# Miniprotein binders against Glycine-N-acyltransferase-like protein 3 (Glyatl3): the designs that were tried, part 1

Every score and structure here is a prediction.

Target 1, 290 residues: Glycine-N-acyltransferase-like protein 3 (Glyatl3), of Mus musculus (Mouse) (e9q5l8)
Amino acid sequence: MLVLKCSTKLFILENMLKSHFPESLKVYGAVMNINRGNPFQKEVVLDSWPNFKVIITRREREAETDNLDHYTNAYAVFYKDIRAYQQLLEEHDVINWDQVFQIQGLQSELYAASKAVAKARLLDLDINLASFKAVHFSPVSSVPDHSFLTGPTPRLTYLSVSDADLLNRTWSRGGNQQCLRYLANLIACFPSVCVRDEKGNPVSWGITDQFATMCHGYTLPDHRRKGYSRLVALTLARKLQSRGFPSQGNVLDDNLASINLLKSVQAEFLPCRFHRLILTPAAFSRQAHL
Unless a header shows other numbers, all headers, positions and changes below count from the first letter of the chain.
F, E and O stand for the ipSAE by ESMFold2-Fast, ESMFold2 and OpenDDE, each averaged over both directions (binder to target, target to binder). V2 = 0.75 x the mean of E and O + 0.25 x the DockQ between their complexes.
[cut] stands for letters that were removed.
The coordinates of atoms that the task and the answers printed are left out; those that the model quotes come from them. Centres of patches stay.

## First folded at step 1 (miniprotein)

Design eA
Amino acid sequence: SPEDAEKLLDEVMRIAKEYGVYIVVITGSDPEKLKEAVDEITRLAQELGLEVEIKDGKVVIYVEGLPEDARELLKEVWEIAERLEKES
ESMFold2 (binder alone), alone request of step 1: mean pLDDT 62; pTM 0.502

Design eA2
Amino acid sequence: SPEDAEKLLDEVMRIAKEYGVYIVVITSPEKLKEAVDEITRLAQELGLEVEIKDGKVVIYVEDPEDARELLKEVWEIAERLEKES
ESMFold2 (binder alone), alone request of step 1: mean pLDDT 59; pTM 0.427

Design fdA
Amino acid sequence: MRVEITVELTGSDPEKLEEALEEIMRLAKELGVTVYITVKDGKVEITIEVEGLPEDAKELVKKVEEIAKRYGLKVEIEVKES
ESMFold2 (binder alone), alone request of step 1: mean pLDDT 73; pTM 0.657

Design fdA2
Amino acid sequence: MRVEITVELTSPEKLEEALEEIMRLAKELGVTVYITVKDGKVEITIEVEGLPEDAKELVKKVEEIAKRYGLKVEIEVKES
ESMFold2 (binder alone), alone request of step 1: mean pLDDT 68; pTM 0.599

Design fdC
Amino acid sequence: MKVYIAVTSPEDLQKAVDEITRLANEMGLEVEIKDGKVTIYVEDPEKAEELLEKVLEIARKLGVYIVVRTSPEEAEKLAEYLKEWLERREELKS
ESMFold2 (binder alone), alone request of step 1: mean pLDDT 63; pTM 0.508

Design fdC2
Amino acid sequence: MKVYIAVTGSDPEDLQKAVDEITRLANEMGLEVEIKDGKVTIYVEGLPEKAEELLEKVLEIARKLGVYIVVRTSPEEAEKLAEYLKEWLERREELKS
ESMFold2 (binder alone), alone request of step 1: mean pLDDT 66; pTM 0.561

Design fdC3
Amino acid sequence: MKVYIAVTSPEDLQKAVDEITRLANEMGLEVEIKDGKVTIYVEGLPEKAEELLEKVLEIARKLGVYIVVRTSPEEAEKLAEYLKEWLERREELKS
ESMFold2 (binder alone), alone request of step 1: mean pLDDT 61; pTM 0.486

Design fdD
Amino acid sequence: MRVYIAVELTGSDPEKLEEALEEIMRLAKELGVEVEIEVKDGKVEITIEVEGLPEDAEELLEKVLEIARRYGVTIYIVVRTSPEEAEKLAEYLKEWLERREELKS
ESMFold2 (binder alone), alone request of step 1: mean pLDDT 63; pTM 0.521

Design fdF (from fdA with E4L T6V E45Y T47A E76F)
Amino acid sequence: MRVLIVVELTGSDPEKLEEALEEIMRLAKELGVTVYITVKDGKVYIAIEVEGLPEDAKELVKKVEEIAKRYGLKVFIEVKES
ESMFold2 (binder alone), alone request of step 1: mean pLDDT 75; pTM 0.690

Design h3a
Amino acid sequence: SPEMEKELDEILQEAYKLLEEAERLAKEGDPEVEKLIQEAFKLLDEAEKLAREGNPEVDELREKFSELKDRIEELKERLSEAK
ESMFold2 (binder alone), alone request of step 1: mean pLDDT 69; pTM 0.581

Design h3b
Amino acid sequence: SPEMEKELDEILQEATKLVDEAYKLLEEAERLAKEGDPEVEKLIQEAMELVSEAFKLLDEAEKLAREGNPEVDELREKIQELRTKFSELKDRIEELKERLSEAK
ESMFold2 (binder alone), alone request of step 1: mean pLDDT 78; pTM 0.722

Design h4a
Amino acid sequence: SPEELKDLIEKATELKDIAEKLAEKGDPEVAELEKLVKFLAELAEELAKSGNPEAQELVEIVRYIEELAKDLAREGSPEVKEIRDAAQKLIEEAERLKSE
ESMFold2 (binder alone), alone request of step 1: mean pLDDT 59; pTM 0.460

## First folded at step 2 (miniprotein)

Design fk1
Amino acid sequence: SKVTVEIEGSDPEKLEEAVEEILRLAKELNGKVYVTIRNGKVTITVEGLPEDAKEKLAEKVKEIAEKYGLKVEIEIEDKSE
ESMFold2 (binder alone), alone request of step 2: mean pLDDT 77; pTM 0.706

Design fk2 (from fk1 with N30G G31L)
Amino acid sequence: SKVTVEIEGSDPEKLEEAVEEILRLAKELGLKVYVTIRNGKVTITVEGLPEDAKEKLAEKVKEIAEKYGLKVEIEIEDKSE
ESMFold2 (binder alone), alone request of step 2: mean pLDDT 72; pTM 0.647

Design fk3 (from fk1 with T4L E6V T43Y T45A E73F)
Amino acid sequence: SKVLVVIEGSDPEKLEEAVEEILRLAKELNGKVYVTIRNGKVYIAVEGLPEDAKEKLAEKVKEIAEKYGLKVFIEIEDKSE
ESMFold2 (binder alone), alone request of step 2: mean pLDDT 77; pTM 0.717

Design fk4
Amino acid sequence: MRVLIVVELTGSDPEKLEEALEEIMRLAKELGVTVYITVKDGKVYIAIEVEGLPEDAKKELVKKVEEIAKRYGLKVFIEVKES
ESMFold2 (binder alone), alone request of step 2: mean pLDDT 79; pTM 0.741

Design fk5
Amino acid sequence: MRVEITVELTGSDPEKLEEALEEIMRLAKELGVTVYITVKDGKVEITIEVEGLPEDAKKELVKKVEEIAKRYGLKVEIEVKES
ESMFold2 (binder alone), alone request of step 2: mean pLDDT 75; pTM 0.688

Design fk6
Amino acid sequence: MRVLIVIEFTGSDPEKLEEALEEIMRLAKELGVTVYITVKDGKVYIAIEVEGLPEDVKKELVKKAEEIAKRYGLKVFIEVKES
ESMFold2 (binder alone), alone request of step 2: mean pLDDT 75; pTM 0.672

Design fkC
Amino acid sequence: SKVYVAIEGSDPEKLEEAVEEILRLAKELNGKVEVKIENGKVTITVEGLPEDAEEKLLEKVLEIAEKYGVTIYIVVRTSPEEAEKLAEYLKEWLERREELKS
ESMFold2 (binder alone), alone request of step 2: mean pLDDT 66; pTM 0.558

Design fkC2
Amino acid sequence: SKVVVAIEGSDPEKLEEAVEEILRLAKELNGKVEVKIENGKVTIVVEGLPEDAEEKLLEKVLEIAEKYGVYIVIRTSPEEAEKLAEYLKEWLERREELKS
ESMFold2 (binder alone), alone request of step 2: mean pLDDT 69; pTM 0.598

Design h3d
Amino acid sequence: SPEMEKELDEILQEAYKLLEEAERLAKELGDPEVEKLIQEAFKLLDEAEKLARETGNPEVDELREKFSELKDRIEELKERLSEAK
ESMFold2 (binder alone), alone request of step 2: mean pLDDT 68; pTM 0.562

Design r3L
Amino acid sequence: SPETLDKAIQELLKRVEELAKKAEDLYNEAEKLGDPELIREAKDLLEKAQEKLDKAREKINELAKETGNPEVKELAEDLKEFVERLKDAIRELAEYLDELEKS
ESMFold2 (binder alone), alone request of step 2: mean pLDDT 66; pTM 0.528

Design r3a
Amino acid sequence: SPETLDKAIQELLKRAEDLYNEAEKLGDPELIREAKDLLEKAREKINELAKETGNPEVKELAEDLKEFIRELAEYLDELEKS
ESMFold2 (binder alone), alone request of step 2: mean pLDDT 79; pTM 0.729

Design r3m
Amino acid sequence: SPEVDKLAEDLKEFIRELAEYLDEAKGDPELIREAKDLLEKAREKINELAKETGNPETLDKAIQELLKRAEDLYNEAEKLES
ESMFold2 (binder alone), alone request of step 2: mean pLDDT 69; pTM 0.576

Design r4b
Amino acid sequence: SPETLDKAIQELLKRAEDLYNEAEKLGDPELIREAIDLLEKALEKINELAKETGNPEVLELAEDLLEFARELIEYLAELTGDEKLKEIARRLEELAKELEKELKELEK
ESMFold2 (binder alone), alone request of step 2: mean pLDDT 76; pTM 0.701

Design r5m
Amino acid sequence: SPELKELAEYIALLAEELTGDPELIRKAAEILKRVAELTGNPEVLDRAVFILLEAAELLGDPEALEKAIELLKEAARETGDEEQLEKAIYELLERAEKLE
ESMFold2 (binder alone), alone request of step 2: mean pLDDT 58; pTM 0.456

Design ub1
Amino acid sequence: SKPMEITVVLPDGTEYKIEVDPDMTVEELLELIAEKLGLDPEDFVLVYNGRELDPDKTLAELGVKEGDVIEVRRKESDEK
ESMFold2 (binder alone), alone request of step 2: mean pLDDT 81; pTM 0.752

Design ub2
Amino acid sequence: MEITVVLPDGTEYKIEVDPDMTVEELLELIAEKLGLDPEDFVLVYNGRELDPDKTLAELGVKEGDVILVVRKGSDEEAERLAKLLEELS
ESMFold2 (binder alone), alone request of step 2: mean pLDDT 74; pTM 0.654

## First folded at step 3 (miniprotein)

Design C2 (from fkC2 with Y71W Y87F W91L)
Fold by ESMFold2-Fast, scan of step 3:
Structure C2 (fold): chain B 290 residues (1-290), chain A 100 residues (1-100)
Amino acid sequence: as target 1 above (290 residues)
Amino acid sequence: SKVVVAIEGSDPEKLEEAVEEILRLAKELNGKVEVKIENGKVTIVVEGLPEDAEEKLLEKVLEIAEKYGVWIVIRTSPEEAEKLAEFLKELLERREELKS
């Protein structure tokens, strides 16, 4: 096991990960954010360098302050060899197994392999799997076309930290203190796009997470079917592409509204799927039953 | 060694100040510098830096990005990100052609 902190080597790693697209996209986005100010205090773990078989991004131990904050205690994983992934996790302290945490990746073996490691380590924990379509936006023209809007181009801005409560209340993953803090941190550190009404209130938005993934695209019910979600998605994708980031996203198979939006903007559906594992130690799962 | 720094920003004045500070730093570290300006994007190529000087340049470039609110892409330009999106589109199209 080694921790790669040299920024020059991290840029080399970014280029190496391109040869493994699309399966390496999640880790690629994570490494980009680490190598550009590291606002989430993350680090890159490898089995070896430069001929790595496994790469994992994780929170720096000193930055871990809340064992219930699975949003921030999230790992991104890419492996060339699944056996090397299992060995790394079985033989080294890569994962903090005493927390509620997430593992994210674009490879189908991730769930079974992670479950096998937990069993081998004799850990008493619950693992929940959520599986999504993975998408990537086609190149977005620098000259905007707003013909799909039902009215004039609305006020386009970005989100403020004070908007985090609204996002927490509207996000299907939200509604708790950890998510509120996580969203505030995402808004403070990463790109976002927001449509505001005449009073300055957000009515449509999209954000980017710690892995450079577009997420939480939402339009308030009273402002739907005006073209705002499409405008937000295209504007955020353009913003990410102009900064050299992948314009990647994930969507649930039964979210027909989002799938139709993505098709309308000619997003590419990738041949791999996005897998999010939430791992909960038995001590914490007892609280969830209340 | 060769370091490519692509700088982009919506405020031309801040972009100019960031570029000037990066160029000054690269020259102080004894790098050979080449600059290209195209459509509001500045690309700085620095050659001949030893590993320790290259590390210092990269650290300071990220600080300059934060200071001036400009967007810095090191080793990956916006054109390369567009190529990535185009590559993925072409890959998916080829896979669909093989199905047919």
Scores: ipSAE 0.000, ipTM 0.183, lowest interface PAE 16.0, mean pLDDT 82

Design a10 (from r3a with Q10R E17F N21K D64L E71W E78R)
Fold by ESMFold2-Fast, scan of step 3:
Structure a10 (fold): chain B 290 residues (1-290), chain A 82 residues (1-82)
Amino acid sequence: as target 1 above (290 residues)
Amino acid sequence: SPETLDKAIRELLKRAFDLYKEAEKLGDPELIREAKDLLEKAREKINELAKETGNPEVKELAELLKEFIRWLAEYLDRLEKS
């Protein structure tokens, strides 16, 4: 096991990961954020350098503050050899198994392998798997085309930390204190796009997460069917692309509205799927009472 | 100047990497040969950079760039043999 902290080596790693698109996209985004100010205090773990077989991004132990915050206690994984992944997690202290946490990746073996490691370590925990279509935005023209809007071009800005409450209430993953803090931190650190009404209130938005994934695209009910979600998505993708980031996203199979939007902007539906694992130690399951 | 050499080295390495990706996709031996030529040119400029400066940080950077060249050269060799 080694932790890769040198900025030059991280830059080399970014270029190496491009050879493994799309499966490496999640880790690629994480490494880019780490190598550009590291606002989430993450680090890169490899089995070897430069001929790695597995790469994992994790939170620095010193930065961990809440064992229930699975949003921030999230790992991104890419492997060339699934056995190397299992061996790294079995033989080394890579994962903090005492927390509620997430493992994210674009490779289908991730769930079975992670479950096998937990069993080998004799851990009593629950693993919840969610699976999504993975998408990547095609290059977006630097010259905006607003012909799809039903009215005049609205006020386009970005989100403020004070908007986190609204996002927490409207996100399918939200509605709790950990998510509220997580969203506030995402808004503070990473790109977002927002359409505001005449009073300055957000009515449509999109954000990016710690792995540079476009997420939480939403339009308030009274402002739907005006082209705002499309405008937000294209503007955010353009913003990410101009900064050299991948413009990747994930969508549920039954979210027809989002799928139709993505098709309308000629987004590429990748041959891999996005897998999000939430791992909950039994101790936390037995304490689930308010 | 050291800054001009660093920029030239990074441009050569980026082009070599792009050619490697295209060669892997197309199986074209000419792209492999061109990528290898760019790596040799990068090595020459890295050696020039290392000779020009007694700065330990620049020498460390030169070693890291050579490490990247060794990695990419190995992958080009493997691709050529397949």
Scores: ipSAE 0.000, ipTM 0.235, lowest interface PAE 13.3, mean pLDDT 85

Design a15 (from r3a with D64F E67A E71W Y75L E78L)
Fold by ESMFold2-Fast, scan of step 3:
Structure a15 (fold): chain B 290 residues (1-290), chain A 82 residues (1-82)
Amino acid sequence: as target 1 above (290 residues)
Amino acid sequence: SPETLDKAIQELLKRAEDLYNEAEKLGDPELIREAKDLLEKAREKINELAKETGNPEVKELAEFLKAFIRWLAELLDLLEKS
């Protein structure tokens, strides 16, 4: 195995990954964030260079501070060869198996292969799988069209770290200390969009995560049906696209409101699915927040 | 001599990167071909530097550029046939 840190090689890796869209999109976003200031202190692991069969992004070991923080202890994976992925994880110290952590990717074999590695390593752990539709926004016009709003264009800004508590309470994945810290860090480091009321309070928002994935799009109940979610999504996609990032997202199959919004803005529903694995060692099963 | 080669390599890599980025925006295969040609010249100079210094990192960079040039050639082939 090797760790790729050279910015020139990372730039070339970004271009190589484009040939493997859409399956490489999660890793592509992660590599872009690493190669642009690396605010989450992550690194790129390959089986070989430049003819890699597996690429994994992981937290730098020196940056790991909380074994229960599966939000931050998250890996993005892309493989050309599933057996090479299994071999890399079985034979090398790529994964920190002594933590609660996530593996994310867009390839359907990820769950079965990761489970096989855990078995081969004789590990006592639980693997939770969540599966989503994967989407990518088409190019968004640089000239905004606000005709879908029911009233005047609201105050449009970005989130502050002090807003993290509100996001933690409203996110289906949230409500715990690890998520609160994670959201504060995402807000501090990555693009977000926020609609604020006249008092300056957030009423609608969207953020991006460490893999440059648009997530946690939300509008407070009293402010729904005004076009705010669509405004936020289009504004965030435009912001990402202007910076050269993919404007990718994930949506649950039963989230009809989000699916209808995505269809209304002509977002592309990708042929692959997003898979998020949460791996919980038996030692942490009573303490982990999933 | 090694300092001269290093500067020449850096200049070629920067020019290739700029042309490749411009080609992506314009969709122009000729700019991709020009970027490929500049990278081939950089690889030749990097191989020369590797022989003079014996530095493993310089050898690794030469192998990397060889693979990248091959990838660009495959992309050009696809573009030319459509």
Scores: ipSAE 0.000, ipTM 0.193, lowest interface PAE 13.2, mean pLDDT 83

Design a2 (from r3a with Q10F K14L E17L N21E E71L Y75E)
Fold by ESMFold2-Fast, scan of step 3:
Structure a2 (fold): chain B 290 residues (1-290), chain A 82 residues (1-82)
Amino acid sequence: as target 1 above (290 residues)
Amino acid sequence: SPETLDKAIFELLLRALDLYEEAEKLGDPELIREAKDLLEKAREKINELAKETGNPEVKELAEDLKEFIRLLAEELDELEKS
């Protein structure tokens, strides 16, 4: 295995990954963030270069501070060869198996292969799989069309770190200290969009994560059905596209409201699915989030 | 042999990348020329590999390596202009 740190090589890798869209999108977004200031202190692991069969992004070991923080202890994976992925994880110290962590990817074999590695390593851990529709926004017009809004155009800005508590309390995956810190860090480092009320309070928002994925799109109950979630999604996608990032997102199959929103903004539903694995060592199983 | 050809291709590409990084720091046109020469030699061997193989995975690798060459050659062209 090798760790790819050179910015020129990472730039070349970014362009190589484009030929593997959509399955490489998670790793592509992660590599872009690493190659642009690396605010999350992550690194790119390859089996070989430039003839790679596996790419994994991981937290730098020196940056790992909380074994329960599966939000930050998250890996993005893309492989051309699933057997090479298994071999890399079985034969090398790529993963920190002593913590609660996530593996994310857009390839269907990821769960079975990761489970096989854990078994081969004789690890006592639980693996929770969540599977989502994967979406990518088509190019968003630079000329805004706000005809879908029910009222006047709202105050549109971005989030501040002080908003993290609100996001933590409203996120279905939130409500804990690790998520609070994670959200604060995402807000500090990555693009976000926010609609504010007349008093300056956030009422609708969307953020991006360490893999440059649009996530936590939310509108407070009293402000729904005004077109705010659509405005936020289009604005965030435009912001990402203007910076050269993929405007990718994920949505649960039963989240009809979000699916309808994505259809209304002409988002492309990709032929692959997003898979998020949460791996919990037996010692931590009662404390892990589903 | 196919194994020998693969090794030769990767050695050429890695050397070209090393020369590119050195050329970027030094601005030396002879390093740019040498890197371009290595990329052309690699392209020839990749085309040979692609013709010999019936393996779809090896053909995919050949296309990935050609894309790598294209991107690095574009970077070298930009350095040459400066």
Scores: ipSAE 0.012, ipTM 0.330, lowest interface PAE 8.4, mean pLDDT 87

Design a8 (from r3a with Q10E E17L D64L E67M E71W Y75E)
Fold by ESMFold2-Fast, scan of step 3:
Structure a8 (fold): chain B 290 residues (1-290), chain A 82 residues (1-82)
Amino acid sequence: as target 1 above (290 residues)
Amino acid sequence: SPETLDKAIEELLKRALDLYNEAEKLGDPELIREAKDLLEKAREKINELAKETGNPEVKELAELLKMFIRWLAEELDELEKS
């Protein structure tokens, strides 16, 4: 295995990954963030260069501070050859198997292959799979059209770290201290969009994660049906596109509100699915403290 | 990483990639020709850098960049044929 740290080689890698869209989108977003200040202290692992068959992004070992923080201890994976992926993980220390962590990717074999690696390594762990529709926003006009709003255009801004608690309480994945820290870090490092009320309080928002994926789009109940979620989504997509990032998102099959929003903005539903694996070592299932 | 790239080479490759992406979207043969010209200019600067440097890491990087240029040139050739 090798770790690719040179910014020029990462730039080349970014462009090589474009020929593998949409399946490479998660790794592509992760590599872009690494090659633009690396605020999450991540690194890129390859089986070979430049003729790679597997790319994995991972947290730098020195940056790992919490074995229970699966939000931050997250890997993005793209492979040209699933056998090469299995072999890389079986023969090298790519993954920190002693943590609760996530593996994310857009390829359907990811779950079965990751499970096979865990078995080959004789690891005692649980693997939870969540599967999502993968979405990509079409180019958004640089000239905003606010005709869908029920009232005047609200104040558009971005989130501050002090808003993290609100996001933690409202996110379906949230409600714990690891998620609170994760959200604070996402807000500090990555693009967000926020609609604020007259008192400056957030009422609608969207953020991006370490893989440059649009996520946690939310509107407070009392401010729904005003067009705010649509305004936030379009504004965030425009912001990402203007900076050269993919405007990618993921949505649960039963999240009809988000699906209808995405259809209303003519977002493309990709032919692949997003897979998020959460891997929990048996030690954490039986004993939470290490 | 202590590895560095000549900024002129980086700028040429960035512009060539931008033109490749536009050509892929628009199918414009003129963009393909311009991208190929930029790749040749980048290749010349990379060869000059490789001859002047005493640093083995820089020599290795130069060879990798030349492999990338070959890949992108092949992609441009395929666009031109389609």
Scores: ipSAE 0.013, ipTM 0.424, lowest interface PAE 6.9, mean pLDDT 87

Design b1 (from r3a with E11L R15F D18L D37E K41L K45Y E48L F68K Y75Q)
Fold by ESMFold2-Fast, scan of step 3:
Structure b1 (fold): chain B 290 residues (1-290), chain A 82 residues (1-82)
Amino acid sequence: as target 1 above (290 residues)
Amino acid sequence: SPETLDKAIQLLLKFAELLYNEAEKLGDPELIREAKELLELAREYINLLAKETGNPEVKELAEDLKEKIRELAEQLDELEKS
């Protein structure tokens, strides 16, 4: 096991990961954020360099302050060899198993392999799996076309940290203090897009997470059917693409509204699926927010 | 894609050259080993590039890149002996 900190080597790694798209997209986004100021204090762990078989992004141990904050304590994983992934986790101290945390990746074996490692380590914990369609936005024109809007182009800006409470109340994953803190940090550090009303209040938005994934796209009920969600999605994708980031997203199979939006903007539905595991040690089972 | 592989190979070779230069200045054998590992990975990517494309121009490019690897590997071997 090694930790890759050199900026030049991380940039080489970014280019190496492109040859493994789409399965490496989650780790690719994480590495990009680490190699551009590292605002979430994360690091890249490899089994070997440069001929790695496994890459994992994790929070620096010194930065971990809340054992219940699985939002921030999230790992992104890509492997060329699933046995190498299991071996790395069994033989080395890569994962902090004493906290509530997430493992994210685009490879279907991730859940079974992670469960096998937990069993081999004799850990008493629960693993919750959520599986999603994975999408990638096609190149968005630098010249905006607003013909799909029902009225004039609204005030288009970005979110401020003070908007985090609104996002926490409206997100299906939210409504708790860990998520509030997480959203405030995402808004402070990563790209977002926001439509504001005439009084300056957010009415539609989208953000990106620590893995450069577009997420929490939302429009207030009274402002729906105006084209705002499409405007936000296209603007955020354009912003990410202009900065060299992948414009990736994930959507639940039964979220027909989001699927229809993605189809309307000709987003590519990838052949792989997104897998999010939430691992909860028995000691925290009464306190965890999933 | 072939373009992505070509860019990756060029970047690996450039980094190996940077490590060679630093190793020469610092006398650090770890940098020599790292440079050699990058050249080995570059060779693997060149073989992958050549396999995907039956184009004679790509085959010629692959041979040119292999020659560049050979030259740099020779320089690293010589530096390691000193």
Scores: ipSAE 0.000, ipTM 0.325, lowest interface PAE 12.7, mean pLDDT 87

Design b2 (from r3a with A8L E11W R15A D18Y E34L K41F K45L F68K Y75Q)
Fold by ESMFold2-Fast, scan of step 3:
Structure b2 (fold): chain B 290 residues (1-290), chain A 82 residues (1-82)
Amino acid sequence: as target 1 above (290 residues)
Amino acid sequence: SPETLDKLIQWLLKAAEYLYNEAEKLGDPELIRLAKDLLEFARELINELAKETGNPEVKELAEDLKEKIRELAEQLDELEKS
């Protein structure tokens, strides 16, 4: 194994990953963020260079401070050869198995392969799989069209770190201290879009995560059906596209409101699915609130 | 800016040279393909550089960079034949 830190080689890697779209999109976004200031203190691990068969992004060990923070301890994975992925994880210290952590990727074999590695390493842990539709936004016009809004154009801005508590309370995956810290860090480091009321309070928003994925799009109940979620999504996609990032997202199969929004903006539903694994060592309570 | 584009183009050319050398050592045709993809990207950026400048010095730089791409592309084609 090797850790790839050279900016020139990371730029080469970005271009190599383009030939593996859409399955490499998650890792591609992660590598872009690492190669542009690295605010989350992540690194790229390969089995070999430049003819890699597997690539994993992980947090730098020195930056790890909380074994329960599976949000920040998340890994992104892309492999050309699933056997190379299994071998890399079995034979090298790529993963910090002493933490609660996530593995994210766009390839269906990820769950079975990760489970096989855990068994080979004689690890006692739980693996939870969540599966999503993967989407990519088409190019968004630089000239805004607000005809879908039911009222006047609202105050449009971005989120402040002080807004993290509101996002933590409204996110289906939130409501805990790890998520609060994670959201504050996402807001501090990555693009966001926010609609504010006359008092300056957020009423609709969308953020991006460490893998450059659009996430946590939300509109407060009293402000729904005004076109705000569509405005936020289009503005955030435009912001990402203008900076050269993929405007990618993930949506649950039963989230009909989000699916209908994505269809209305002609987003592309990718042929692959997004897989998120949460791995919990037996040393931590399996019934703990995560 | 023209300076930013020039730096990116220079890095792409060095990256393609690196991949050429690795392809020679490893006999991996995928590295030849990747090197060619980087040269294609460099060509696109050079065309953009040429559009933005009525400056004769920048136009001359763009032509010099195109020549370097042609030379490396020829080397890659020869390696692919072997």
Scores: ipSAE 0.000, ipTM 0.189, lowest interface PAE 14.5, mean pLDDT 86

